VHH binders against a6qnr0. Designs and how they scored, part 49

Target 1, 346 residues: a6qnr0
Amino acid sequence: MRLVHLDLKGAPPKVCYLSEIFPLFRALGANGILIEYEDMFPYEGHLRLLRAKHAYSPSEIKEILHLATLNELEVIPLVQTFGHMEFVLKHEALAHLREVARFPNTLNPHKEESLALVTAMIDQVMELHPGARWFHVGCDEVYYLGEGETSRQWLQQEPNSKAKLCLSHMEAVASHMRARYPTTTPLMWDDMLRDIPEDQLSGSRVPQLVEPVLWDYGADLDLHGKALLVEKYRKSGFSWLWAASAFKGATGVNQSLTPIEHHLRNHLQWLQVAGSVPADTLRGIILTGWQRYDHFSVLCELLPVGIPSLAVCLQALLHGDFAENVKARVENFLGISSLEEMSFRR
Below, E stands for the ipSAE of ESMFold2; O stands for the ipSAE of OpenDDE; V2 stands for 0.75 times the mean of E and O plus 0.25 times the DockQ between their complexes.

## First folded at step 18 (VHH; framework vhh_7ubx_2)

Design t6 (at its last look DockQ between E and O 0.93; V2 from the best seeds 0.00; counts 0 for: pae E 2.4 > 2)
Fold by OpenDDE, look of step 18:
Structure t6 (fold): chain B 346 residues (1-346), chain A 121 residues (1-121)
Amino acid sequence: as target 1 above (346 residues)
Amino acid sequence: QVQLVESGGGLVQPGGSLRLSCAASGFTFSSWVMTWVRQAPGKGPEWIATIYSGGSTMYADSTKGRFTISRDNAKNTLYLQMTSLKPEDTALYYCARGYYRGSNSWPFDYRGPGTQVTVSS
């Protein structure tokens, strides 16, 4: 599977624009999209406070999903449930659910109300995504975890640990989903799992509940390191893994142009990783296209600016290389005479 | 065991007022967001008002300006003061704990049996 990540933070595409680019995604080799809603989802009831002023309507969401279906793109929704909670925890009414009072990034995992909040968010999103085979629950970059007052006290007790705390919340969220949506598999970013020992991972239920997404956007991947990490996760009990690359929004917080060569290398290296691990280990790859680094950050490259990079990356993945014939195909898809003219960084 | 029990409903004329109460038990009431929901015959549940544990309030457009949600944490009690009642406000009123989870099912995990409010001439 090849999924295009749509980050709706800060600069959400109009539905009409999506109708134009979805056919292109399919033609380029994508067969799915990961949609990160954040404040663009039309949360209902009192959770409407989470909405941006210009959030999608339910009808717009339905239209987006319809367009995806028409173009044979499977949709995976993403809702943050642990880290990157700014769009939720910035609100005074919900500030009491912060791990650390002054930081809106991290949810307090000790509060039952915290779990209730994120699971309610998941339920609302799932209501508009019936039959979703996967659901991404985020859980990346959970900063300040363990630094809250309650966490500090809790961590003083044996055998408690930060890893245990992290896995506990992840397990709770995933368990909710598995119970309520038995045909939907939770996905989770892997960064918080990377340094957790194998025995602690295997000792938790997380490997049986989720499929981790191994993300790395660098142009110089440690191929051997990645292979070892894959092995670690497999040994820990994870049955399927995902990879995540980047086609935009990964090379500067306020970057306006996309370094295509960087992203091409990133994808080719992920192909090498895929070739170095056992077959049927990696279920697919998510081509991430970040719009901004966090809720309060400035914008990265806009989606239209990143399209040439996406084309290059998708075609490279599809063909297994970026030979001259592949380059020519990309140029044809984009309607340009020379891809080199589109490259801002060489 | 979480338990919620509503009271205060009844028959009232248009333009009248009612005050509903909800007695909560089985959980730390002061730590939770609480909500009033109503359901009219043949209709789905309708969110009315929410009060967060920090005291912030939010209202549906249909009830804003007429209804007031409040809480007494010492008494583990939620209140709904209703004024300028209309026939359209006729419904079974529920007290609920937690966050709205959507409309494909009951939108809250826990609620009381409800108290009937009837507005009629």
Scores: ipSAE 0.788, ipTM 0.918, lowest interface PAE 0.5, mean pLDDT 95
Fold by ESMFold2, look of step 18:
Structure t6 (fold): chain B 346 residues (1-346), chain A 121 residues (1-121)
Amino acid sequence: as target 1 above (346 residues)
Amino acid sequence: QVQLVESGGGLVQPGGSLRLSCAASGFTFSSWVMTWVRQAPGKGPEWIATIYSGGSTMYADSTKGRFTISRDNAKNTLYLQMTSLKPEDTALYYCARGYYRGSNSWPFDYRGPGTQVTVSS
């Protein structure tokens, strides 16, 4: 599978724009989208405090999903449930649910109310996504985990650890999904799992509950290191893994490559990783298009600016390389005479 | 085990007032968001008012300005003060703990048996 990540944070595209680009995504080789809502989802009831003023309406969400169906794009919704919770925890009414009172990044995993909150958010999103085969619950970059007062006390007790704390919350969220939506498989970003030893991963229930998404946006990947990580996850009991690349944002500080050159290299490197692991290991790749890295960051380039890069990256994945015939194909899709005329270096 | 018990319902004339109470036990009441929900005969449950653990409140449009939610954390009790009652307010009123989950199921995990409010003359 090849999914385009539609990051709605801070600047949701108009529905009419999506009606024009979803056919393009499919024609370029995508067969799914990962929709990251943040505060652009029309939460209802007393959860409406989470909603941005310019959030989509329920009718707009239904239209977007209909457009995805018309273009044979499978939809995976993404709702953060652990880290990246600023859009929730910034509210004074919910600030008591922070892991560290000073910082609104991370949900306190010790409170029953924390789980009640994020499972209600999942349930509201699932109401509009009733046939979803996968649901991404985030769990990336859980900053300051273990530094809250309750966590410090809990960690003083043998055999408690930050890894155990992290896995416990992941298990609780994933168990909710499995119990209430038995045909829906939870996905999680893998960064919080990478450094957990195999014996602790396999000793938890997480590998039987979720499929991790291995993300790396670099122009040069450690192919050997990725193969070892894949092997660790397989030995730990994870049945399927996913890859995640970047077509937009996440360029790093290397000034020797244009952004499109960087992203193309990233995708070619992921193709090499895919060739280095067993054939039935990776279920798909998510091409991420970051619009805002966190709730308080400035916006990255908007989606329309990233379309040439997306076209290059999708076509490279589809054809296995980016030779002159593939390059000409992209130029025809975009209606330009040469990709070099787009000025890929900024 | 979580228990919620509503009281204070009854028959009231249009324009009248009632005060509902909900006694809570089996959990740390002061640390939880609490909500009033009502269900008229033959209709689905309707969210009407919420009070967060810190005391901030939120109301449905249908009851805003007429109903007031409050809590007494020392007594583990949730209240709903209803004024300017209309025949359309006739329903079974429940207190609930937690977050609204959407319209496809009962919207909260924990609720009481409810107290009947009937507005008629």
Scores: ipSAE 0.479, ipTM 0.812, lowest interface PAE 2.4, mean pLDDT 88
ESMFold2 (binder alone), look of step 18: mean pLDDT 82; pTM 0.821

Design t7 (at its last look DockQ between E and O 0.42; V2 from the best seeds 0.00; counts 0 for: pae E 15.6 > 2)
Fold by OpenDDE, look of step 18:
Structure t7 (fold): chain B 346 residues (1-346), chain A 121 residues (1-121)
Amino acid sequence: as target 1 above (346 residues)
Amino acid sequence: QVQLVESGGGLVQPGGSLRLSCAASGFTFSSWAMTWVRQAPGKGPEWIATIYDSGSTMYADSTKGRFTISRDNAKNTLYLQMTSLKPEDTALYYCARGYYRGSNSWPFDYRGPGTQVTVSS
């Protein structure tokens, strides 16, 4: 599987634009979309406060999903449930659910209300995504975890640990999903799992509940290290893993142009990783396209600017290299005479 | 009962303008996307434009730049402003409840009886 990540933070594309670009995604080799909603989802009821002023309407969401279906793109929704919670925890009414009072990025895992909040968010999103085979629950970059007052006290008790605390919340969220949506598998970013010992991972229920997404956007991947990490996760009990690369929004917080060569290398190296691990280990790859680094950050390059990079990356993945014939194909898809003119090099 | 009633059609010369209206009743108009579709004799239905409940709009390439879809939720009314009309725009124009679903079929559960637009010298 090759999924294109749509980050709706800050600069969400109009439905009409999506209708134009989805055919291109499919033509280039994508077969799915990861949609990160954040405040662009039309939350209702007590969660209405989470909505941006111009959040998509329910009918727009339905249209987007329909367009995806028409273009044979499977949709995976993404809702943050632990880290990157700024769009939720910035609100005064929900500030009491912060791990650390001064930081709105991390949810307090000790409070029942925290779990109730994120599960309610998941439920509302799932209501508009019936039959979703996967659901991404985020859980990346959970900064300051364990630094809240309650966490500090909790961590003083044996055998408690930060890893245990992290896994506990992840397990709770995943368990909710598995119970309520038995045909939907939760996905989770892997960064918080990387340094957790194998025995602690295997001792938790998380490996049986989720499929981790191994993300790395660098142009010089440690191929051997990645292979070892894959093996660690497999030994820990994870049945399927995902990879995540980047086609935009990963090389500068306020970057306006996309360094295509960087992203091409990133994808080619992920192909090498895939070739070095056992077959049927990696289920697919998510081509991430971040729009901004967090809720309060400035925008990086916009989606239209990143399209040439996406084309290069998807075609490279599809063909296994980026030889001259592949380059020519990309140029044809984009309707340009020379890809070099579109390339940004630092 | 859901009802849609189109009006504003007529005979106009090439280059002229018309404004179509659609009066909606029997449902919460503001909660629905609305669509204009037309059908010429001997041809299948052609999608023209959709306006979502959010106010966002989409247009077919054939009418983009010449036609404008809008709505007044307080009046439960959908509008289509047509400009630079051409003979090929001659058709029966329908108001429909729902959004465009990517095909020129009749994917709508409700539509009006239509209003005739004829562009001729």
Scores: ipSAE 0.000, ipTM 0.246, lowest interface PAE 13.0, mean pLDDT 93
Fold by ESMFold2, look of step 18:
Structure t7 (fold): chain B 346 residues (1-346), chain A 121 residues (1-121)
Amino acid sequence: as target 1 above (346 residues)
Amino acid sequence: QVQLVESGGGLVQPGGSLRLSCAASGFTFSSWAMTWVRQAPGKGPEWIATIYDSGSTMYADSTKGRFTISRDNAKNTLYLQMTSLKPEDTALYYCARGYYRGSNSWPFDYRGPGTQVTVSS
């Protein structure tokens, strides 16, 4: 599976633009999209404070899903439930749910209200995504976990550890999904799992509940290290894994490559990782297109600027390389597929 | 049970005006985009305008500036105000629930029986 990540943070595309670009995604080799809503989802009721003023309406989301169906693109929604919660925890009414009182990035995993909050968010998104086969619950870059007052007290009691704390929250969220949406499989970013020992992973319920998404956006990957990480996850009990690359954003600093060269190299490296692991290990790859790193960051390049990079990256994945004949195909695609009308919601 | 009932059609002279209504029931009207389409004799359906639940509107080029789509969520009613009518506007006009943009993107949502608009001298 090859999924294009639509990062809606800060600048949601107009629905009419998506009606023009989804056929292009499919023609380039994509068969799904990962939609990261943040505050662009039309939360209602007691969650209305989470909603940005220019968020999509429910009918606009239904139309986006219809357009995805017309173009044979599977839809996976993404809702953050642990880290990257600034759009939630910035609000004074919810600030008591922070892991560390002065930092709004991480949800306090000890409070029953914390779990109730994120499960209510999941439930509202699932209401508009009936029949979703996968749902991404985030759980990446959970900064300052273990440093809150409750966590510090909890960690002093053997056999408690930061790894147990992390796995406990992941299990609670994933268990909610399994119980309420038994045909939907939770996905999680893998970075908080990477340093957890195999015996702790296998001793938890998390491997039976989720499929991890191994992400690395660098131009040079530690190919052997990735293969070892894949083997560790499989031994821990995870039945399926995903890869994640980047087609825009996430290029880092001090780079000697153009953005397209960087992203193409990233994808070619992931192809080598895929060739180094057993068949039927990776369910698919998510091509991420970061618009904003977090809620308080400035915008990266907008989606239309990233389309040439996306085309290069998708075609490289589809054909297994990026030789001159593949490059010529991409150049021809972009010339032929230029019938577009676009504007951005902000 | 979804119901959409169009009304307000009739015979009008070129240059005239007409206001179409669509009464909606059986669903949460305020949560759905609503669309006007028309079908002239011997032709396929033609998208006219869409209004989203956000209030945003889109218009086909053929009617832009002459037609105005609007909605009243309190009355569960969709409207199409038509002005400067031309003989080529003669068609059966339907309201539909959902988005419809172009020739290969017709939603499968409920459509009413339509209301006839005839523009002739």
Scores: ipSAE 0.000, ipTM 0.278, lowest interface PAE 15.6, mean pLDDT 85
ESMFold2 (binder alone), look of step 18: mean pLDDT 81; pTM 0.820

Design t8 (at its last look DockQ between E and O 0.82; V2 from the best seeds 0.00; counts 0 for: pae E 2.6 > 2)
Fold by OpenDDE, look of step 18:
Parts: C-alpha cells; structure tokens; sequence
Structure t8 (fold): chain B 346 residues (1-346), chain A 121 residues (1-121)
C-alpha cells in the first residue's frame, strides 16, 4: 500500500481541489490517503469547541470520502490521542487534562476523563468513516510525559516507569477501538516505542492491538538500524508494521519550497529497507506531507508546491527506482519539460 | 455502577421557569464533565449545555442566555436553570456523563431516564 498523507493543519485544501488531485494520486500509484484532521473535523456537541472556524462540514467529509472511493483511494483517518494535543488542550475548558499545566502538547494519561475525551473524538470520527480498516491514533512526540505532578508521584512507585505509563495509555486507546470497532486496526507512530525494551513491549498488549508506523524522513537512513528495529518489533509481537516517508514538510519549519532530491533519496532508502526485511513485514508506506510541525507553528510548503515531490516519490516507489524512464513518466504526469527546473536543492 | 436520576420537570406556561436536578452516583462526580441533553418526540438528541470538571460551561445557541448549567460537587448534583421557556423547549431532558461520542444513536454512554418538560399555554 502507498498512502498519501494529507495534513489539514493550518492550510486545509478545498474539496474542489481534492477532486482534482485525487485522480492524480491514483494515477501516480497511490491507493490510499491518511487524513490528519486536527481542528478541521466537524466535531459535534460540546466538542465543537475543537473546530476551526472553517472546519469541514459533515457533508464535505462525506464528499471527500466519496471522491476517494471514486478514485480507489482507501481512507485512513488520523486523530491525535496523546501527543500533539494543542488544538484540544489549548482550550481553557480542557486545560485540566494536560500532563503539564504549562504545556498543551501532552494529555494527562492518569485521568479517566482524558481517555474519555480522546475516545469520544475517535468515535465521532469513526461515525463519518464507517468500514475503515485502519485508524491512526497518532501518539508521536509525547513530550513532557512523566513530568506532570501526578506522573512524578506515580513514577516513584515500583515497578512504574515512563515506558509503562506510555504503553498503558496506548493500550487503553487501542483497546477501546478494538472493542468498539473490531474490524478496524489502530495505527500508531513508533517514535515513543523505539527505546522501549523488547521485554516491556512484549509484556504489554500493545503489540497485539496496534500496527506501528516506523517513520523517518531523512535522506541518509541507517538501513541496518531500521532492519534491527523491524526485527525488534516483530520479536515484541507486532505482526504487521508500516513505514512512513516524507514528500514535503520535513526539511524546515517554515520551508517554502520542497527539496525533491532529499525526499527521493528518503523513499529509495525505504525501498532498500523493505528489501532487507522479511516479506510480509511491512504492510505499506505512508508518504507524509506535513503542513506545519504543530498547531502553533507557521506553515511549511503548501500541498500544491509538494505535488512534484509526491509524483517523484510515488513513481519511485512504484517502479523500484528513479531511472530515466521513470523521470520521463513523472514529467509527463506533471506536464513539465524538465523536472530539474522544479528541483530545489539545498 | 454509574447512576443518573433527573428531576424537576413538569408543565409550565410559555415564559415560565423550571429548575432541573440530576443526582449522580457510582463515579467521581467532580472529575467529570456533565451535560444536559434533550430529546423531543420524533427528533434526535439535542445538546443543551455542558459543565466541565474545571467549572467552565458551554451552551447551545438555542439555549444560551436562557438556560444555566451548574453543579454542586459536594452533593453530586447537576442543575439546569431554565428561564423564558418556549413551546419548542418541550422535550425529555437527560443528564449525561462524559463526552459527546456521536449522533447516530445516543451520544453518551451514561444518562438518566430523563425528566419531562412541557411548555404549553
């Protein structure tokens, strides 16, 4: 599977624009979309406070999903449930659910209400995504975890640990999903898992509940390290893994142009990783396209600016290399005479 | 076991006032956001107001300015003061625990049996 990540933070595309680019995504080799909603989802009831002023309507969401279906693009929704909670926890009414009062990034995992909040968010999103085979629950960059007052006290007790705390919340969220949506598999970013010992991972239920997404956007991947990480996760009990690359929004917080060569290298290296691990280990790859680094950050390059990079990356993945014939195909898809003219090199 | 019991409903004339109460048990009341929801015959559940554990309140536009949600944590009781009642406010009023989870069916996992409010001349 090859999924294009749509980050709706800060600069969400109009539905009409999506109708134009979805056919292109399919033609380029994508067969799915990861949609990170954040404040662009039309949350209902009192959770409507989470909405941006210009959030999509339910009808717009339905239209987007319809367009995806028409273009044979499977949709995976993404809702943050642990880290990157700024769009939720910035609100005074919900500030009491912060791990650390000063920082709106991280949810307090000790409060039952915290779990209730994020699972309600998941439920609302799932209501508009019936039949979703996967659901991404985020859980990346959970900063300040363990630094809250309750966490500090809790961590003083044996055998408690930060890893245990992290896994407990992840397990709770995933368990909710598995119970309520038995045909939907939760996905989770892997960064918080990377340094957790194998025995602690295997000792938790997380490997049986989720499929981790191994993300790395660098142009010089440690191929051997990635292979070892894959092995670690497999040994820990994860049956399926995902990879995540980047086609935009990964080379500078305020980047205006996309370094295509960087992203091409990233994808080719992920192909090498895929070739170095057992077959049927990696279920697919998510081509991430970040719009901004967090809720309060400035915008990076916009989606239209990143399209050439996406084309290059998707075609490289599809063909297994970026030979001259592949380059020519990309140029034809984009309607350009030369890809080099569009290349931004740092 | 979570229990919620609403009271205070009744028949009132347009322009009148009512005060609803909800007695909560089986959970740490003070730690949870509480919500009033109503449902009129033939309609789905309608959110009215929420009071968070931190004390903040939110209201639906249709009830804002007329209704006031409050809580007494010591008594494990939720209140809804209704004023300037209209015929359109006629419904079964529910007290609910937690967060709105959707509108396909009932949006809350826990609610009371409800108390009937009828506004009629």
Amino acid sequence: as target 1 above (346 residues)
Amino acid sequence: QVQLVESGGGLVQPGGSLRLSCAASGFTFSSWAMTWVRQAPGKGPEWIATIYSGGSTMYDDSTEGRFTISRDNAKNTLYLQMTSLKPEDTALYYCAKGYWRGSNSWPFDYRGPGTQVTVSS
Scores: ipSAE 0.820, ipTM 0.922, lowest interface PAE 0.6, mean pLDDT 95
Fold by ESMFold2, look of step 18:
Structure t8 (fold): chain B 346 residues (1-346), chain A 121 residues (1-121)
Amino acid sequence: as target 1 above (346 residues)
Amino acid sequence: QVQLVESGGGLVQPGGSLRLSCAASGFTFSSWAMTWVRQAPGKGPEWIATIYSGGSTMYDDSTEGRFTISRDNAKNTLYLQMTSLKPEDTALYYCAKGYWRGSNSWPFDYRGPGTQVTVSS
């Protein structure tokens, strides 16, 4: 599977624009989209405070899903449930749920109310996504985990550890998903799992509940290290893994590569990783298109600016390379005379 | 076993006041957000107000300024003080544990018997 990540943070595309580009995504080789709502979802009830003023309406979301169906694009919703919770925890009414009182980025995993909050967010999103086969619950970059007052006290007791704390919350969220939506599989970003020893992963319930998404946006991947990481996850009991690349945003400064050259190389590197692991390992790849790093960051490049890069990356994945015939196909899809003119822009 | 028992409803004239109570048992009351929900005949549930475990409150636009949610953690009791009542406020009023989920016809895990509020001249 090849999914395009629609990061709605701060700048949701107009629905009419999506009606124009969903056919393009499909033609370029995508067969799904990952929608990261943040505050663009029309939360209701007490969660109404989470909505941005320009959030989509329920009818707009239903139209987006209809457009995805018409173009044979499967939709996976993404809701953060652990880290990157600033859009939730910035609100004074919910600030008591912070892991560290000063910082609004991470949910306190010790409070029963924390779990009730994020599972309610999931349930509201699932109401508009009935029958979703996967649901991404985030859980990336859980900064300051273990540094809150309750966590410090809890960690002083044997056998408590930060890994146990992290896995416990992941397990609680995933268990809610599996119990209430038994045909929906939770996805999680893998960064918080990478340094957890195999015996702790396999000793938890997380491998039986979720499929991890291994993300790395670099132009050069440690292919051997990725193969070892894949083997560790498989030995830990995870049935399926996902890869995640970047077509937009998430680049470091590179003096020798333009952004599009960087992203193309990132995708070619992931193809090499896929070729070096067992055939039944990766369920798909998510091409991420970050609009901003976190809730408080300035906006990065908007989706329309990233379309040439997306086209290059999708076609490279589909055909296994980026030779002249593939380059010509991309130029035709985009209606441009030379990708080299586009690739020199940074 | 989670139990929620509402009381304090009744018949009142427009402009009147009522105070609703909800006795809670079977869970750690002080650790949970608590919510008042109402449902008129033939209509879906309507969120009214929430008081979070940290003490902050939030109200629906239609009831803000007229209704006040509060809690007594020592007595495991949730309250709703209603003033300036209107005929549109006529409904069964329920207390609820936790957060609005939006699934099916009842958006919470548990449902008590409710208490009827009728606002009529």
Scores: ipSAE 0.446, ipTM 0.776, lowest interface PAE 2.6, mean pLDDT 87
ESMFold2 (binder alone), look of step 18: mean pLDDT 81; pTM 0.817

## First folded at step 19 (VHH; framework vhh_7ubx_2)

Design x1 (at its last look DockQ between E and O 0.90; V2 from the best seeds 0.00; counts 0 for: pae E 3.0 > 2)
Fold by ESMFold2, look of step 19:
Structure x1 (fold): chain B 346 residues (1-346), chain A 121 residues (1-121)
Amino acid sequence: as target 1 above (346 residues)
Amino acid sequence: QVQLVESGGGLVQPGGSLRLSCAASGFTFSSWVMTWVRQAPGKGPEWIATIYSGGSTMYDDSTEGRFTISRDNAKNTLYLQMTSLKPEDTALYYCAKGYWRGSNSWPFDYRGPGTQVTVSS
């Protein structure tokens, strides 16, 4: 599967724009979208405080899903449930649920109310996404985990560890999904799992509950390291894995590459990783398009600016390389005379 | 085990007032968000008002200005003061613990048996 990540943070596209680009995504080789709502979802009841002013209405969500269906694009919703919770925990009514009282980024995993909150958010999103086959629950970059008052006290007790704390919350969220939505598989970003030893992962319930998304947006991937990580996850009991690349945002430190060159190389590197693992290992790849890295960050380039990069990256994945035939197809689809002119502009 | 018991319902004339109570036990009441929900015959549940553990309140537009949610943490009791009652307010009123999960059959994990409010000539 090849999914385009729609990061709605800060500036949701108009529905009429989506009616233009969904057919383009499909024509370029995408067969799904990952929708990251943050505060652009029309939360209801007392969760209305989470809504941004520019959030979609329920009818607009239904229209977007209809457009995705018409263009044969599978939809996977993403709701953060651990880190990246600033849009929730910035509110004083909910500040008691912070891991560290002065920082609004991470949910306190010890409070029963914390789990109740994020599972209610999941339930509201699932109400508008009936029949979703996958649901991404985030769990990336859980900053300051273990540093809150309750966590410090809890970690003093044998055999408690930060890894156990992380896995227990992931298990609680995933268990809710499995119990309430048995045909929906939770996805999680893998960064918080990478350093957990195989025997500790396999000793938890997480591998039976989730499919991890291995993300790396660099122009140069440690191919050997990625293959070892894939093998570790497989031996730990994870049934399926996903890859995640970037077509927009998340530019690496290599100053010799234009953004499009950087992103294309990132995708070609992931193709090499895919070629080095068993065929029945990766369920798909998510091409991420970050608009805002976190709730308080400035905006990255907007989606329309990223379309040429997306086209290059999707076509490279679809055809297995970026040779002259593929390059000509992208140039024709986009109505441009040379991708080289675009990639060399600085 | 969580227990929520509503009381204070009854028959009231239009324009009248009523005070509902909800006795809570089996959990740390002061640590939880609490909500009033109502359900009229043949309709789905309707969110009315919420009070957060720190005392912040939130109301549905249709009841703001007429209804007041409050809590007494020392008595483990939630209240709903209703004024300017209308026939449309006729419903079974429930006290709920936790967060609204959606508009399905019942959107909360915990509720009481409800108390009937009837607003009639």
Scores: ipSAE 0.418, ipTM 0.782, lowest interface PAE 3.0, mean pLDDT 88
Fold by OpenDDE, look of step 19:
Structure x1 (fold): chain B 346 residues (1-346), chain A 121 residues (1-121)
Amino acid sequence: as target 1 above (346 residues)
Amino acid sequence: QVQLVESGGGLVQPGGSLRLSCAASGFTFSSWVMTWVRQAPGKGPEWIATIYSGGSTMYDDSTEGRFTISRDNAKNTLYLQMTSLKPEDTALYYCAKGYWRGSNSWPFDYRGPGTQVTVSS
C-alpha cells in the first residue's frame, strides 16, 4: 500500500481541490490516504470546542470520502491521542488533562478522563468512517511523558517506568478500539517504541493490538539499523509494520520550497529497507506530507508546492527506482518539460 | 458502579422555569465532565449543556442564555436551571457522564434514567 498523508493542520485543502488531486494521486500510484484531521474534524456536542472555525462539515467529510472511493483510495483517519494534542489541550476546559500543566502537547495518562476524551474523539471520527480497516491513533513525540506531577510520583514506585507508562496508555487506547471496532486495526507512530526493550514490548499487549508505523524522513537512512529495528518489533510480537516516508514538510519548520531530491532519496532508502526485510513484514508505506510541525507552528510548504515531490516519490516507489523513464513519466504527469526546472534541490 | 439519577422534571407552562438535579455516585464526581442531554419523542439525543471538571461550561445554541448548568461537588450533584421554557423543550432530560461519542447512537456510556420535562399551556 502507498498512502498519501494529508495533514489538515493550518491549511486544509478545499474539497474541490481534493477532487482534483485525488485522481492524480491514484494515477501516480497511491491507493490510500491518511487524513490527519486535528481541528478540521467536525466534532459534535461539547467536543465542538476542538473544531476550527472552518472545520469540515459532516457533509464535506462524506464528500471527501466519496471522492476517495471514486478514485480507489482507501482512507485511514488519524487522530492524535497522546502526543501532539495541542488542538485539544490548549483549551482551558481540558487543560487539567495535560501531563505537564504548562504544555498542551502531552495528555496525562493517569487520568481516566484522559482515556475517555481520546476514545470519544476516536468514536466520533469512526462514526463518519464506517468500515475503516485502519485507524491511526498517533502517539508520536510524547515530549513530556513522565514529567507531570502524578507521573513523577508514580515513577518513584518500583517497578514503574516511563516505558510502562507509555505502553499502558497505548494499550488502553488500542484496547478500546479493538473492542468497539473489531475490524479496525489501530496504527501508531513508532518513535516512542524505539527505545523500549524487546522484553517490555513483548510483555505488553501493544504488539497484539497495533501495527506500528516506522517513520524516518532522512535522505540517508541507517539501513542496517532499520533492519534491526524491524526485527526487534517482529520479535516483540508485532505482526505487521508500516513505513512512513516524507514528500513534504520534513526539512524545516518554515520551509517554503520542497527539496525534491531529499525526499526522493528518502523513498529510495525505504525501498532498500523494504528489500532487506522479510516481504511479509511491511504492509505499506505512508508518504507523509506535513503542513505544520504542530498546532502552533508556522506552515511548511503548501500541498500544491509539494505535489511534484509527491509525484516523484510515488513513482519512485511504484517503479522501484527513479531512472530516466520514470522521470519522464513524472514530467508527463505534471505537464512539465523538465523536472530540473523545478525546485529539485534545497 | 456508576449511578446517575435525575430529578426535578414536571409539567410547566411556556415561559416557566424548572430546576433539574442529578445525583451521582460510583465515581469521583469532581473529576469528571458532566453533561445534560435531552431526547424528544422521535428524535435522537440532543446535547444541551456541559460543565467540565474545572468548572467551565458550554451550551448548545438552542439553550444558551436560558439554561444554566452547575455542579456541587460536595454533594455529587449536577444541576440544570431552565428558564423561559418553550414547548420545544419538552423531552426526557438525562444526566450523562463523560464525553460525547457520537450522534448516531446514544452518545454517552453512562446516563440516568431521565426525568420528563413537559412544557405545555
Scores: ipSAE 0.841, ipTM 0.934, lowest interface PAE 0.5, mean pLDDT 95
ESMFold2 (binder alone), look of step 19: mean pLDDT 81; pTM 0.817

